VH-VL binders against q8ixk2r445to577. Designs and how they scored, part 34

Target 1, 133 residues: q8ixk2r445to577
Amino acid sequence: FFGMLQNKGLTDYCFDYNPPDENQIVGHQVILYLCHGMGQNQFFEYTSQKEIRYNTHQPEGCIAVEAGMDTLIMHLCEETAPENQKFILQEDGSLFHEQSKKCVQAARKESSDSFVPLLRDCTNSDHQKWFFK

## First folded at step 16 (VH-VL)

Design a26
Fold by OpenDDE, fold request of step 19:
Structure a26 (fold): chain C 133 residues (1-133), chain A 121 residues (1-121), chain B 112 residues (1-112)
Amino acid sequence: as target 1 above (133 residues)
Amino acid sequence: EVQLVQSGAEVKKPGSSVKVSCKASGGTFSRWAISWVRQAPGQGLEWMGVIIPYFGTANYAQKFQGRVTITADESTSTAYMELSSLRSEDTAVYYCAKSRYYGRSGHFDYWGQGTLVTVSS
Amino acid sequence: NFMLTQPHSVSESPGKTVTISCTRSSGSIAYHYVQWYQQRPGSAPTTVIYEDNQRPSGVPDRFSGSIDSSSNSASLTISGLKTEDEADYYCQSYDHSNKHWVFGGGTKLTVL
């Protein structure tokens, strides 16, 4: 699966990643923004290793969850996907993080009109359902 | 450093077409979005459209839809803008401009030198 | 869609401070970044501010950007005005409804 990773509940919002330096793509938080469908900063791929890869340019970034955090941070992809980079995109659209045993939810950023994907306890909310488009 | 070098000035008759090129150097062309922006004499900047070469995706301002075609050749790091059915009001300097990202984070950090297109009978 | 409205012209003496406004007709000015470009006569535009208030390398700190949500406008402020600052200035932002970038009408800054 590849393309825009779009939220079901938060209509017209997609995974979005805009690192300040195009030559250093790791270490920043993945956010949600309005879907533009043009690729680039909103192009992701779900791989056979259960990674969510950002773009297709080398070196490729993979979304990771750091210890004690509920945010999605970009790391470098590895030959063998580390445990903190493994997600299960379920048939029902839920995006499950294996290591934390939590689901990715579209959430409003505190005191802001911005949105971010955050790890939360798994529910049947459409805000925890995602699809590629 | 990144550079965008455009093709030379054009003089065209009404009803004809013009194709302007923009060759990029000094970076990774496939990572960028290339927009075309024009400026009529004594007027402001007008966004025409954009292409993301790596994905082959393009979008055009409504004003130019059906009349403008933006293409890119990754092998030569060159973007093209073709405008058809030219009219006198299309007389302008046409710029190519590079942005790192599409959407709200898209700012034009590098510009071509501009190409004057004159449409006259 | 939306429009970005700028004053047609502003003028000031060297050493003074000038402010150029850019008002968004619809949508939140604070949610979509605003960029500012400087264009000297006979030259291509150059970026002086991006993402509301960020300065590219090489742009002096005399240039600053701000957002006012109450008026739904962005502002470019130039302090310690110099003769070399005489130029046209354009704001730019993103229109999601059309997936377009939109420029303001431009402001001619004259240094007296």
Scores: ipSAE 0.906, ipTM 0.955, lowest interface PAE 0.5, mean pLDDT 96
Fold by ESMFold2, fold request of step 19:
Structure a26 (fold): chain C 133 residues (1-133), chain A 121 residues (1-121), chain B 112 residues (1-112)
Amino acid sequence: as target 1 above (133 residues)
Amino acid sequence: EVQLVQSGAEVKKPGSSVKVSCKASGGTFSRWAISWVRQAPGQGLEWMGVIIPYFGTANYAQKFQGRVTITADESTSTAYMELSSLRSEDTAVYYCAKSRYYGRSGHFDYWGQGTLVTVSS
Amino acid sequence: NFMLTQPHSVSESPGKTVTISCTRSSGSIAYHYVQWYQQRPGSAPTTVIYEDNQRPSGVPDRFSGSIDSSSNSASLTISGLKTEDEADYYCQSYDHSNKHWVFGGGTKLTVL
């Protein structure tokens, strides 16, 4: 799968990555923003290694969750995907982070008007359903 | 340092076409959003369209749809804007500009020097 | 699908403060970042404010940006005006309906 990773419940919002330094992509949080359809900062690939890759940069970034955290942070991809970078896109559209046993949910980022993907206990909420377009 | 260097001024007759180049250096050209913005004499800035070379995606302002073509050559890190069926109102300075990201964070952080295109009979 | 409306001109004396407004005709000004560009005659625009209120390196802190949701407008404020600030100023924001960027009409700042 590849393209714009969209949320079912928060309609017309996509995974979006806007690091302050476009040449240093590691360590910043992935956000949600209105889908623009142009690729680039909203283009992601779901790989056979269960990675969510940001490939508008070389070397490529892979979404990770650090132990004990609920935020999705950009790391460099590795040749063999680390466990904290593995997500299972399930048949019902849920995006399951196996290491933490939690699901990715669209949520409002505290202290701002922006939305972000966060790990939460898995539910059947449409805010936990995702698809590529 | 990022630089955008444009081709030189052009004088054209009505009904002809012009192709302005924008050569990039100092960064990752293929993944940038390269916009073209024009400014008629004494007038404001007018966004014309954009290309993201790596993805091959382009958008054009409705006013220019059908007359403008924006392309890129990744091997030379050069974007091009071609405007066809030129009219006198197309006399303007044409700028290329890059943005870091498309959408929310669309800051045009680097601009070319501008290319004057004069359309006269 | 929207316009960004700026005053055609503003003027103020050196050392004083001026504010240039940028009003969005539809949709919320707060949902999409606003940029501000300065343009001197014969030159390309340069950024003075990006992402509503951030300054690029080298832009003095007397330049500031703000958003007023109640009037659906952005503002560029220049304090301690200097004669070198005399220029045209443009706001810019994102049009999600068309996936385009939109510039305001521009404001000529005169420092006299």
Scores: ipSAE 0.520, ipTM 0.846, lowest interface PAE 2.1, mean pLDDT 90
Fold by ESMFold2, fold request of step 19:
Structure a26 (fold): chain C 133 residues (1-133), chain A 121 residues (1-121), chain B 112 residues (1-112)
Amino acid sequence: as target 1 above (133 residues)
Amino acid sequence: EVQLVQSGAEVKKPGSSVKVSCKASGGTFSRWAISWVRQAPGQGLEWMGVIIPYFGTANYAQKFQGRVTITADESTSTAYMELSSLRSEDTAVYYCAKSRYYGRSGHFDYWGQGTLVTVSS
Amino acid sequence: NFMLTQPHSVSESPGKTVTISCTRSSGSIAYHYVQWYQQRPGSAPTTVIYEDNQRPSGVPDRFSGSIDSSSNSASLTISGLKTEDEADYYCQSYDHSNKHWVFGGGTKLTVL
C-alpha cells in the first residue's frame, strides 16, 4: 500500500513528517496533520517487510518505536527490517506493532491542538483504524 | 547553498502569455514545494500556486485557475510559471520560492530574485 | 476561504517595541503554523519567524512570534527597534479547505 495513511476516527488526518531539517530525517516524531493530497511529507509506503516507509527522502526513513516508548520515530530503513520497525496493517484496519504488541492510535498531544500517532493497548476504537488512500 | 535564479524582466502585450523560469541549485529540487508569488507595484504578496516536482502535483490559487500553469523539469532543476491572457493588472514582480514541506509549515526559506513582468499596450 | 488581516501600517521610535497583528478570519490560527516575512524595498522577502515562534539563524532575538487562540491571531513583536527594521511585514498560513498558502495584506513598519 502507498499514499496517505489516514485515520478513521480522526477524519481527514494523515501521517505527516516535518523534521526541522529536511536533510536530517532521523530521530524526529511522526505527527498527524490535515491531509493535503500533494504527496511529499504525507506520502508513505507499507512494504512486504511490514515497514512504514517515508521514501520521499534518500536514504529512506522507516517508522520505529524505541523500546519502552510509545511515540513513532523516524529511523533509517535497513536491508532487513528491525523488529521495532515492523507493523501489521490488519484487515480490520488496526495497525499492530509486533515488538510491543500494541496498536497505533490517533491521540491529541497533551494540552495541544496537535495530534500524534501513539502506541496503546489494542482496542476496537476507530482511532486505532487506519487506511491508505 | 540553495539558490533560486529567475529569468530576466519581460515586457508583454495584453492578451499574450509569459513564461518565467526559476533555476534551482544547491539542494534536492525534486523534493521541494516550489511556489510562485507575485507582487504588483506598491501592493502585497499574492500566492499564485505550487508544484512538487517529484510528484508533478500542482495547485493554483482560484484567482489564477485557468490562466496559470506551473511545471518543473527535474533534469535541469528548473520550475516554470506561465500566465496567459495577460492584462495590465498582471504587471508585477513574480517570485519563485521554495518550502521544505507542504501543508503545515509553508515556510518559504529561499526566494528567487524576482522577475518584473510589465504588461502594456 | 479565509483572510489574514494585518494593520496597514505601524510606527514607533527607535529602542521601543511594536507588535504587528495577523488575524485569521475563519478556522483556528493555532492549527496551522504562521510564518512572518520581512521585505525591504527592491528586495525579495526574507523570513524573520517561522512555525509561529522560531527564528532562523541570523535573525536577532528581539524578533519574536506568538499565537493567541482566543483572538484567533498571531503577533510579530520587535523589541529594541532599529532603523533597519523599517520594512514591510507579511504573515502567512495554510488554507486547508483549498490546500493553499495565504499571505496577509502586509504591514508597513516605520521607525522614526
Scores: ipSAE 0.558, ipTM 0.855, lowest interface PAE 1.9, mean pLDDT 91
Fold by OpenDDE, fold request of step 19:
Structure a26 (fold): chain C 133 residues (1-133), chain A 121 residues (1-121), chain B 112 residues (1-112)
Amino acid sequence: as target 1 above (133 residues)
Amino acid sequence: EVQLVQSGAEVKKPGSSVKVSCKASGGTFSRWAISWVRQAPGQGLEWMGVIIPYFGTANYAQKFQGRVTITADESTSTAYMELSSLRSEDTAVYYCAKSRYYGRSGHFDYWGQGTLVTVSS
Amino acid sequence: NFMLTQPHSVSESPGKTVTISCTRSSGSIAYHYVQWYQQRPGSAPTTVIYEDNQRPSGVPDRFSGSIDSSSNSASLTISGLKTEDEADYYCQSYDHSNKHWVFGGGTKLTVL
């Protein structure tokens, strides 16, 4: 699966990434923004290693969850996907993070009008449903 | 350092077409979006459209839809803007500009030197 | 669709501070980042502010950007005005409805 990773509940919002430096793409938080369908900063791939890879340019970035955090941070992909980079995109659209045993939920960023994907307890909320488009 | 170098000035007749090139160097072309922005004499900047070469996706300002075509060649790191059915009002300096992000925080961090296109009978 | 409205011109003496406004006709200015470009006569534009208040490398800290939600406008402020600051300044933002970028009409800054 690849393309825009769009949220069901937060209509027309997609995974988005905007690092401050295009030559250093790791270490920053994945966000949500209105889907544009043009690729680039909203292009992601779900791999056979259960990674969510960003933009597919080398070196490739993979979404990771750092210890103690509920945010999605871009790391470099590794030959063997580390545990903190493994997600299960389930049939019902839920995006499950294996290590934390939590689901990715579209949420409002604190003190902001912006939105971000955050790890939360798994529910049947449409805000935890995702699909590639 | 990133550079965008555009093709030279053009003089065209009304009804004809012009194709301006923008060659990029000093960075990773495939990561960028290339926009075209024009500026008529004594007027402001006008966004015409954008292409994301790596994905082959393009989008155009409504004003130019059907008359402008933006393409890119990744092998040569070159973007192109073709404007057809030229009229005198199309006389302007045309700029290519790169952006690393498409969306609300998108900004043009590098610009070509501009290409003057003069349309006159 | 939306428009970005700027004053046609502003002027001030060297050493003083000037502010150029950019008013968004629709949509929240706070949610849609604003960029600012400087264009000196006979030259291509260059970025002086991006994402409301960020300065690219090489842009002096005399340049600053801000947002005013109450007036739905962005502002470019230039302190310690220098002769070299004489230029046209353009704001730019994003229209999510059609996925377009939009420029303001531009402001001519004259250093007296």
Scores: ipSAE 0.908, ipTM 0.955, lowest interface PAE 0.5, mean pLDDT 96
Fold by OpenDDE, look of step 18:
Structure a26 (fold): chain C 133 residues (1-133), chain A 121 residues (1-121), chain B 112 residues (1-112)
Amino acid sequence: as target 1 above (133 residues)
Amino acid sequence: EVQLVQSGAEVKKPGSSVKVSCKASGGTFSRWAISWVRQAPGQGLEWMGVIIPYFGTANYAQKFQGRVTITADESTSTAYMELSSLRSEDTAVYYCAKSRYYGRSGHFDYWGQGTLVTVSS
Amino acid sequence: NFMLTQPHSVSESPGKTVTISCTRSSGSIAYHYVQWYQQRPGSAPTTVIYEDNQRPSGVPDRFSGSIDSSSNSASLTISGLKTEDEADYYCQSYDHSNKHWVFGGGTKLTVL
């Protein structure tokens, strides 16, 4: 699966990544922004290694969860996907992080008007449902 | 070093079409967003549209929808802007501008030198 | 859709501080990045501030950007004003409804 990774509950919001330095894409947080359909910072791929790749940069970035964190941070993809980069996109639309055993939920960023994907306990909320478009 | 070099000045009659080119160098053209921005004499900047060469996607300002066509040739790293049904009000300097991303993080970090298009009756 | 409103002109003496405002008519100024461009006569615009308050390499630290959510406006501040700062300044942001980039009307800065 590839394209915009869109949230069901937070209507018309998609995964979005826009690091300050286009030549150093790792270490920053993935956010949510209104889907624009133009690719680039909203273009992701779910791979056979269960990675979510930021597929507009070389070397490619892969979404990771750092120890003790509930945010999604961009790391470099590896030949063999590390455990903290593995997600399961379920048939019901839930996006499950294997290592933390939590689900990705669209949420409002604290003290901000912006939105971010955060790891939360898995529920049946539409804010935890995702699909590629 | 990124550079955008545009085609030369144009003089056109009303009702005709103009096609301006913007050749990019010094980076990965396909990964960029190339916008066209015009500026009438003594007036402000006006965004016209954008193309993402890598995805082949283009979007236009509503004002120019149906009259402007933005294309890109990845093999030559060149973007094009064609404006049809020209009017005297279309007299302006036309800029191509590069941005890293489309959307909220879209700032134009590099600009072409501009192309003057004069529409005279 | 939305508009960005700037004052038509501002003026100040060398060495002083000047502020140019950019007011967003709708949508949150805090959610959508604002960029500022400087344009000298006969030249293409150049970025002086991007993403609200980031300064490109080569732009002196006399230039700074800020946002005010209460007034839904962005501001470009130029301290230690120099003659070379005389130019037109444009703010720019993104319209998520129409998926358009939008420029302000521009502000002519005159150094007295």
Scores: ipSAE 0.296, ipTM 0.812, lowest interface PAE 1.6, mean pLDDT 93

Design a26
Fold by OpenDDE, second read of step 17:
Structure a26 (fold): chain C 133 residues (1-133), chain A 121 residues (1-121), chain B 112 residues (1-112)
Amino acid sequence: as target 1 above (133 residues)
Amino acid sequence: EVQLVQSGAEVKKPGSSVKVSCKASGGTFSRWAISWVRQAPGQGLEWMGVIIPYFGTANYAQKFQGRVTITADESTSTAYMELSSLRSEDTAVYYCAKSRYYGRSGHFDYWGQGTLVTVSS
Amino acid sequence: NFMLTQPHSVSESPGKTVTISCTRSSGSIAYHYVQWYQQRPGSAPTTVIYEDNQRPSGVPDRFSGSIDSSSNSASLTISGLKTEDEADYYCQSYDHSNKHWVFGGGTKLTVL
């Protein structure tokens, strides 16, 4: 699966990644923003290694969850996907992080009108349902 | 250092077409979005459209839809803007502009030197 | 569709502070970043502020950007005004409805 990773509950919002340095793509938080369908900063791929890869440019970035955090941070992809980069995109649209046993939820950023994907306890909320478009 | 170098000035007749080129250097062309922005004499900046070369995706301002075509050649790091059915009102300086990303984080951090296109009978 | 409205012109003496406003007609100014460009006569535009309040390398700290959600407007402030600051200034933001970038009408800054 590849393309825009769009949220069901938060209508018309997609995964979005905009690192300050286009040549230094790791270490920053993945956000949600209105879908534009142009690729680039909203292009992701779900791989057979259960990775969510960003933009498919070399070196490729993979979404990771760091210890003790509930945010999605971009790391470099590795030959063998590390445990903190493994996600399961379920048939029902839920995006499950294997290591934390949490689901990715579209959430409002505190004290702002912005949105981010956060790890939360798994529910049947449409805000935890995602699909590629 | 990133540089955008555009083709030279054009003089065109009404009804004809013009194709302006924008060659990029000093960075990773495939990661960028390339926009075209024009400025009529004594007027403000007007966004025309954008292409993301790596994906081959393009979008155009409604005003120019059907009349403008933006393309890119990754092998030569060159973007092109073709405007057809030219009219006198199309007389302007045309700029290519680079942005890191599409969407809200789209600021034009590098600009071409501009290409004057004059449309006159 | 939205518009960005700027004053046509502003003027001030050297050493003083000027503010150029950019009002968004629809959509939240706070959620969609605003960029500011400086254009001197006969030259291409250059970025002076991006993402509301960030300065590119080489832009002096006399230039600053801010957002006012209550008025749905952005502002470019230039302190310690210099003669070299005389230029046209344009704000720019993103139209998510049309997926377009939109420029303001531009403001001519005259240093008296």
Scores: ipSAE 0.894, ipTM 0.951, lowest interface PAE 0.6, mean pLDDT 96
Fold by ESMFold2, fold request of step 19:
Structure a26 (fold): chain C 133 residues (1-133), chain A 121 residues (1-121), chain B 112 residues (1-112)
Amino acid sequence: as target 1 above (133 residues)
Amino acid sequence: EVQLVQSGAEVKKPGSSVKVSCKASGGTFSRWAISWVRQAPGQGLEWMGVIIPYFGTANYAQKFQGRVTITADESTSTAYMELSSLRSEDTAVYYCAKSRYYGRSGHFDYWGQGTLVTVSS
Amino acid sequence: NFMLTQPHSVSESPGKTVTISCTRSSGSIAYHYVQWYQQRPGSAPTTVIYEDNQRPSGVPDRFSGSIDSSSNSASLTISGLKTEDEADYYCQSYDHSNKHWVFGGGTKLTVL
C-alpha cells in the first residue's frame, strides 16, 4: 500500500512528516495533519517487511517506536526491518505494533491543539483505524 | 546557496499569454513545493498556485483556475507559470518561491527576484 | 475560505516597540502555522518569522512572533525599532478548505 495514511475517526487527517531540516530526517516525531493530497510529506508506503516508509529520497525513513515510548519517531530504514519498526495493518484497519503489542491511535498532542499518532491499548475505536488512499 | 532565478521582464498585449520561468539551484528541486505569488503595483502579495515536481501535483488559487498552468521540468530544475487571456489587471511582479513542505509549514524560505509582466494596449 | 486582516499602516519611533496584528476571519489561527515576511521597496519578500515564532538564521532576536487564541490573531513584534525596519510586512497561513496559501493584506511600517 502507498499514498496518504488516513485516520477513520479523525476524518481528513493523514500521517505527516516535516522535520526542521529536510536533509536530516531522523529523530523527529510523526504527526497528524489535514490531508492535502499533494504527496510529498504525506506520502508513505507500507512494505512487505511491515514497515511504514517515508518514501522520498535516499536514504528512506522508517517509522519506529523506541523502547518504553509511545511516540512514532522517524528512523533510517534497514535492510532487514528491526522489530521496533514492524506494524501490522489488519483487515479491520487497526495498525498493530508487534513489539509493544499496542495499536496506533490518533490523539491530541499533550498541551497543544495538534494531533499525533500514539501507541495505546488496542480497542475498536475508529481513532485506531487507518487506511491508504 | 539555494537560488531561484527567474526569466526577464515582459510586455504583453491583452488577450495573450505569458510564461515565466524559475530555475532552481543548490538543493533538491524535485521535492520542493514551488509556489507563484504575484504583486500588482501598490498592492499586496497574492498566492497563485503551486507544484511539487516529483509528484507532478499542482494546485491553483480559485481566482486563477482556468487561466494559470504551473509546470516543472526536473531535468533542468525549472518551474514555469503560464497565465493566459491576459488583462490589464494582470500587470504585476510575479515571484516564484519554494517551501520544504506543503500544508502545515508554508514557509517560503527562498524567493526568486521577481518578473515584471506589463499588460498594455 | 478566510481572510487575514492586518492594519494598513503602523508607525513608531526608533528604539520603541511596535506590534503588527494579523487576524484570521474563520477557523483557528492556532492550528495552522503563521509566517511573517518583510518586503523592502524593489525587493522580494524575506522571512522574519516562520511557524508562529521561529526566526531564520540572520534575523535579529528583536523580531518575535506570537499567537493569541482569544482574539484569533497572530502578532509580529519588533523591539528596539531601527530605521532599516521600514518595510511592508505580510502574514501568511494555510487554507485547508481550498488547500491554498493566504497572505494578509500587508502593513506598511514607518519608522519616523
Scores: ipSAE 0.562, ipTM 0.854, lowest interface PAE 1.8, mean pLDDT 91

Design a27
Fold by OpenDDE, look of step 18:
Parts: structure tokens; sequence; C-alpha cells
Structure a27 (fold): chain C 133 residues (1-133), chain A 121 residues (1-121), chain B 112 residues (1-112)
């Protein structure tokens, strides 16, 4: 699966990554932004290694969850996907992070009008449903 | 150091076509979006269209749809803007501009030096 | 579709502070980044503010950007005005619906 990773509950919002430095693409948080369908900062791939890969730059980035955190941070992809980069995109649309045993949920960023994907306890909320478009 | 170098000034007759080039250096062309922006004498900036070399896709402002063609050659890191059926109102300085990502930011962080296109009978 | 509206011109004396507004006609200014470009006569535009309030390297801290959700506008503020700041300034944003870039009409800043 590849393309825009769009949320069902938060209508018209997609995974979005735009680091401050185009030559330093790791270490920043993945956010949600209005889907624009033009690729680049909203182009992701779900791989056979269960990675969510930011597949528009070299070296490629992969979404990771750092220890003790509930945010999605961009790391470099590795030849063998580390445990903190493994997700299961289930048939019901839920995006499950294997290591934390939590689901990715579209949420409002604290003290902000912006939105971000956060790890939360798994529910049947549409805000935890995702699809590639 | 990123640089955008455009082709030289053009003088054209009404009804003809012009093709302006924009050669990029100092970075990875496939990571960018290249837009074309024009400015008529004494007027403001006007966005014409954009291309993503990596995807080979282009989008155009409605005003220029059907009359402008934007292309890119990744092997030479060069973007092109061709405007047909030229009119006197097309007399302007034409800029290429580089942006890193679509949608979210949209900032043009580097600009070409501009190409003057004069349309006169 | 949306438009960005700027004042045609502003003027101020050296050392003073000037503010240029950019009002968005539709959609929330808070959800869409605004950029500001400076253009001196006979030159190409250069970026002075991006993503509402970020300053590129080389741009002095006299330049700052802000947004006001209540008026649905962005502002470029130049403090300690210098003669070299005399230029045209353009705000800009991206239209997700149409996949277009939108510029304001531009503001001519005259340093008295």
Amino acid sequence: as target 1 above (133 residues)
Amino acid sequence: EVQLVQSGAEVKKPGSSVKVSCKASGGTFSRWAISWVRQAPGQGLEWMGVIIPYFGTANYAQKFQGRVTITADESTSTAYMELSSLRSEDTAVYYCAKSRYYGRSGVFDYWGQGTLVTVSS
Amino acid sequence: NFMLTQPHSVSESPGKTVTISCTRSSGSIAYHYVQWYQQRPGSAPTTVIYEDNQRPSGVPDRFSGSIDSSSNSASLTISGLKTEDEADYYCQSYDHSNKHWVFGGGTKLTVL
C-alpha cells in the first residue's frame, strides 16, 4: 500500500511530514494535515516489513515510536526494521503499533489547533481508522 | 548551495510560443517542486503552475490551462515552461521557484534570476 | 478558492516599526501557512518569513511574522526600519483544494 494515509474520523486529514531541513529528515514529529494529493510530504508506503516508509527522499525515513512516547517520529529506515518501527494495518482500518500494543489515533495537538497521530488504547473509533488513498 | 539559473530574455510576436528553461544545481532535483511565477511590469506576482520531477506530474493555474506546458528533465535537472498563443499581456518577467514540499509549507526558498519575455508586433 | 489582500503601500521613518497585513478571504489563516517575500527593484523575490513566523538564515531578526485568527490575517513586522528595507513585500499561501499557490497583491514599503 502506498499514497496518502488518510484518517476516517478526522475527515480530509492525512499523514504529513515536513522537516525544517530537507537535508536532515529525521527526528521530527509526523503530523496530520489537509490531504492535497500531490505526493511529497504526504506520500507514504506500508512495506512488507510492516514499516510506514516516507518514500520520497534518500535516505528513506521510517516512522518510529521512541521509548515512553506516544508520538510518531521519523527515523531512518534500516535494512531490518526495528521493533519500534513495526505497525500492523488491519483490515478494519486500525493501525496497530506492535511494540506499544496501542493504536494510532488522530488527535488534537496540545494547546494547538493542529492535529497529530498519537498512540492510544485501541478502540473502535473512526479516528483510529486509516486508509491509503 | 542551491541555484536556479534561467535562460535569457526573449522577444516574441503575438501568436507565437516561448519556452523558458530553469536549470537547478546544488541539491536533489527529485526532492523539489518547481513552480513558475510571472510578473508583468509594475504588477504583482502571479503563479502559473508547478511540476514535481519525481512524479512527473504538473498542475496549472486555471488562467493558463491549455496554453502553458511545464516539463522537467531529471537527467539535466532542468525545468521548462512553454507558453503558447502569446499576447501583449504576456509581457512579463518569468521566474522559476523551488519549493521543498507540496501543500503544507509551500514556501519558495529559492528563485531563478527571472527571464524577461516581451511580446510585441 | 481564496484571495490574500494586502495594503497597496505603507511608509515609515527609519528606526520605526512598520506592519504589513495580509488578510485571507476564506478558510482559516490558522490552518494554512503564510510566507512573506521581499522584492527590491530590478531583483527577484527573496524569502523573509516562512511558515507564519520562521526566519530564514541571513534574514535579520528585525523581521517577524505573526497570524491573527480573529481577523483571519497574517502580519509582517519590521522593527528598526532601515533604508535597505524599502521594497515590495508579498504574502503567499497554498490552496489545497485547487492545488494552487496564491499571492497577495503586494505592498510597497517606502522608507521616509
Scores: ipSAE 0.021, ipTM 0.663, lowest interface PAE 6.2, mean pLDDT 92

Design a30
Fold by OpenDDE, look of step 18:
Structure a30 (fold): chain C 133 residues (1-133), chain A 121 residues (1-121), chain B 112 residues (1-112)
Amino acid sequence: as target 1 above (133 residues)
Amino acid sequence: EVQLVQSGAEVKKPGSSVKVSCKASGGTFSRWAISWVRQAPGQGLEWMGVIIPYFGTANYAQKFQGRVTITADESTSTAYMELSSLRSEDTAVYYCAKSRYYGRSNAFDYWGQGTLVTVSS
Amino acid sequence: NFMLTQPHSVSESPGKTVTISCTRSSGSIAYHYVQWYQQRPGSAPTTVIYEDNQRPSGVPDRFSGSIDSSSNSASLTISGLKTEDEADYYCQSYDHSNKHWVFGGGTKLTVL
């Protein structure tokens, strides 16, 4: 699966990554932004290694969850996907992070008008449903 | 150091076509979006269109749809803007501008020096 | 689609602070980044602010950007105004629906 990773509940919002330095793509938080279908910052791939890969940059980035955090941070992809980069995109649309045993939920960023994907306890909320478009 | 170097000034007759080039250096051309922005004498900046060389896709402002063609050659890191059916109103300085791929920011961080295109009978 | 509206001109004395506004006609200013470009006479534009309030390397900290959701506007503020700041300033944003770049009409800043 590849393309825009769109949320069902937060209508018209997609995974979005826009690092301050286009030559240094790691270490920043993945956010949600209006889906535009135009390219790089919203183009992701779900791989056979269960990675969510930022597939428009070399070296490629992969979404990771750092210890103790509930945010999605961009790391470099590795030849063998580390445990903190493994997600299961389930048939019901839920995006499950294996290591934390939590689901990715579209949420409002604290004290902000912005939205971000956060790890939360798994529910049947549409805000935890995702699909590639 | 990123640089955008454009072709020289052009003088054209109405009804003709002009093709301006923008050669990029100092970075990875395939990581960029190249837009064309023009400015008529004493007027503001007007976005014309954009190309993403990596995807080979171009998008145009509705005003210029059907009359402008933007292309890119990755092998030479050069973008081109061709404007046909020229009118006197097309007299302007034409800039190429670099940004990231289509995204939420879309800030132009580098600009060409501009190319004056004069359309007169 | 949307428009960005700027005042045609502003003027101020050296050493003072000037603010240039940029009002978005539709859509939330809070959800869409605004950039500011400086253009001196006879020169190409240069970026002075990107992503609402970020300053490129080489741009002095006298330049700052902000947004006001209540008025749906962005502002470029120049403190400690210098003669060299005399230029045209353009705000810019992006229309995701139409996939277009949108510029304001530009503001001529005169340093008195």
Scores: ipSAE 0.024, ipTM 0.706, lowest interface PAE 4.6, mean pLDDT 92

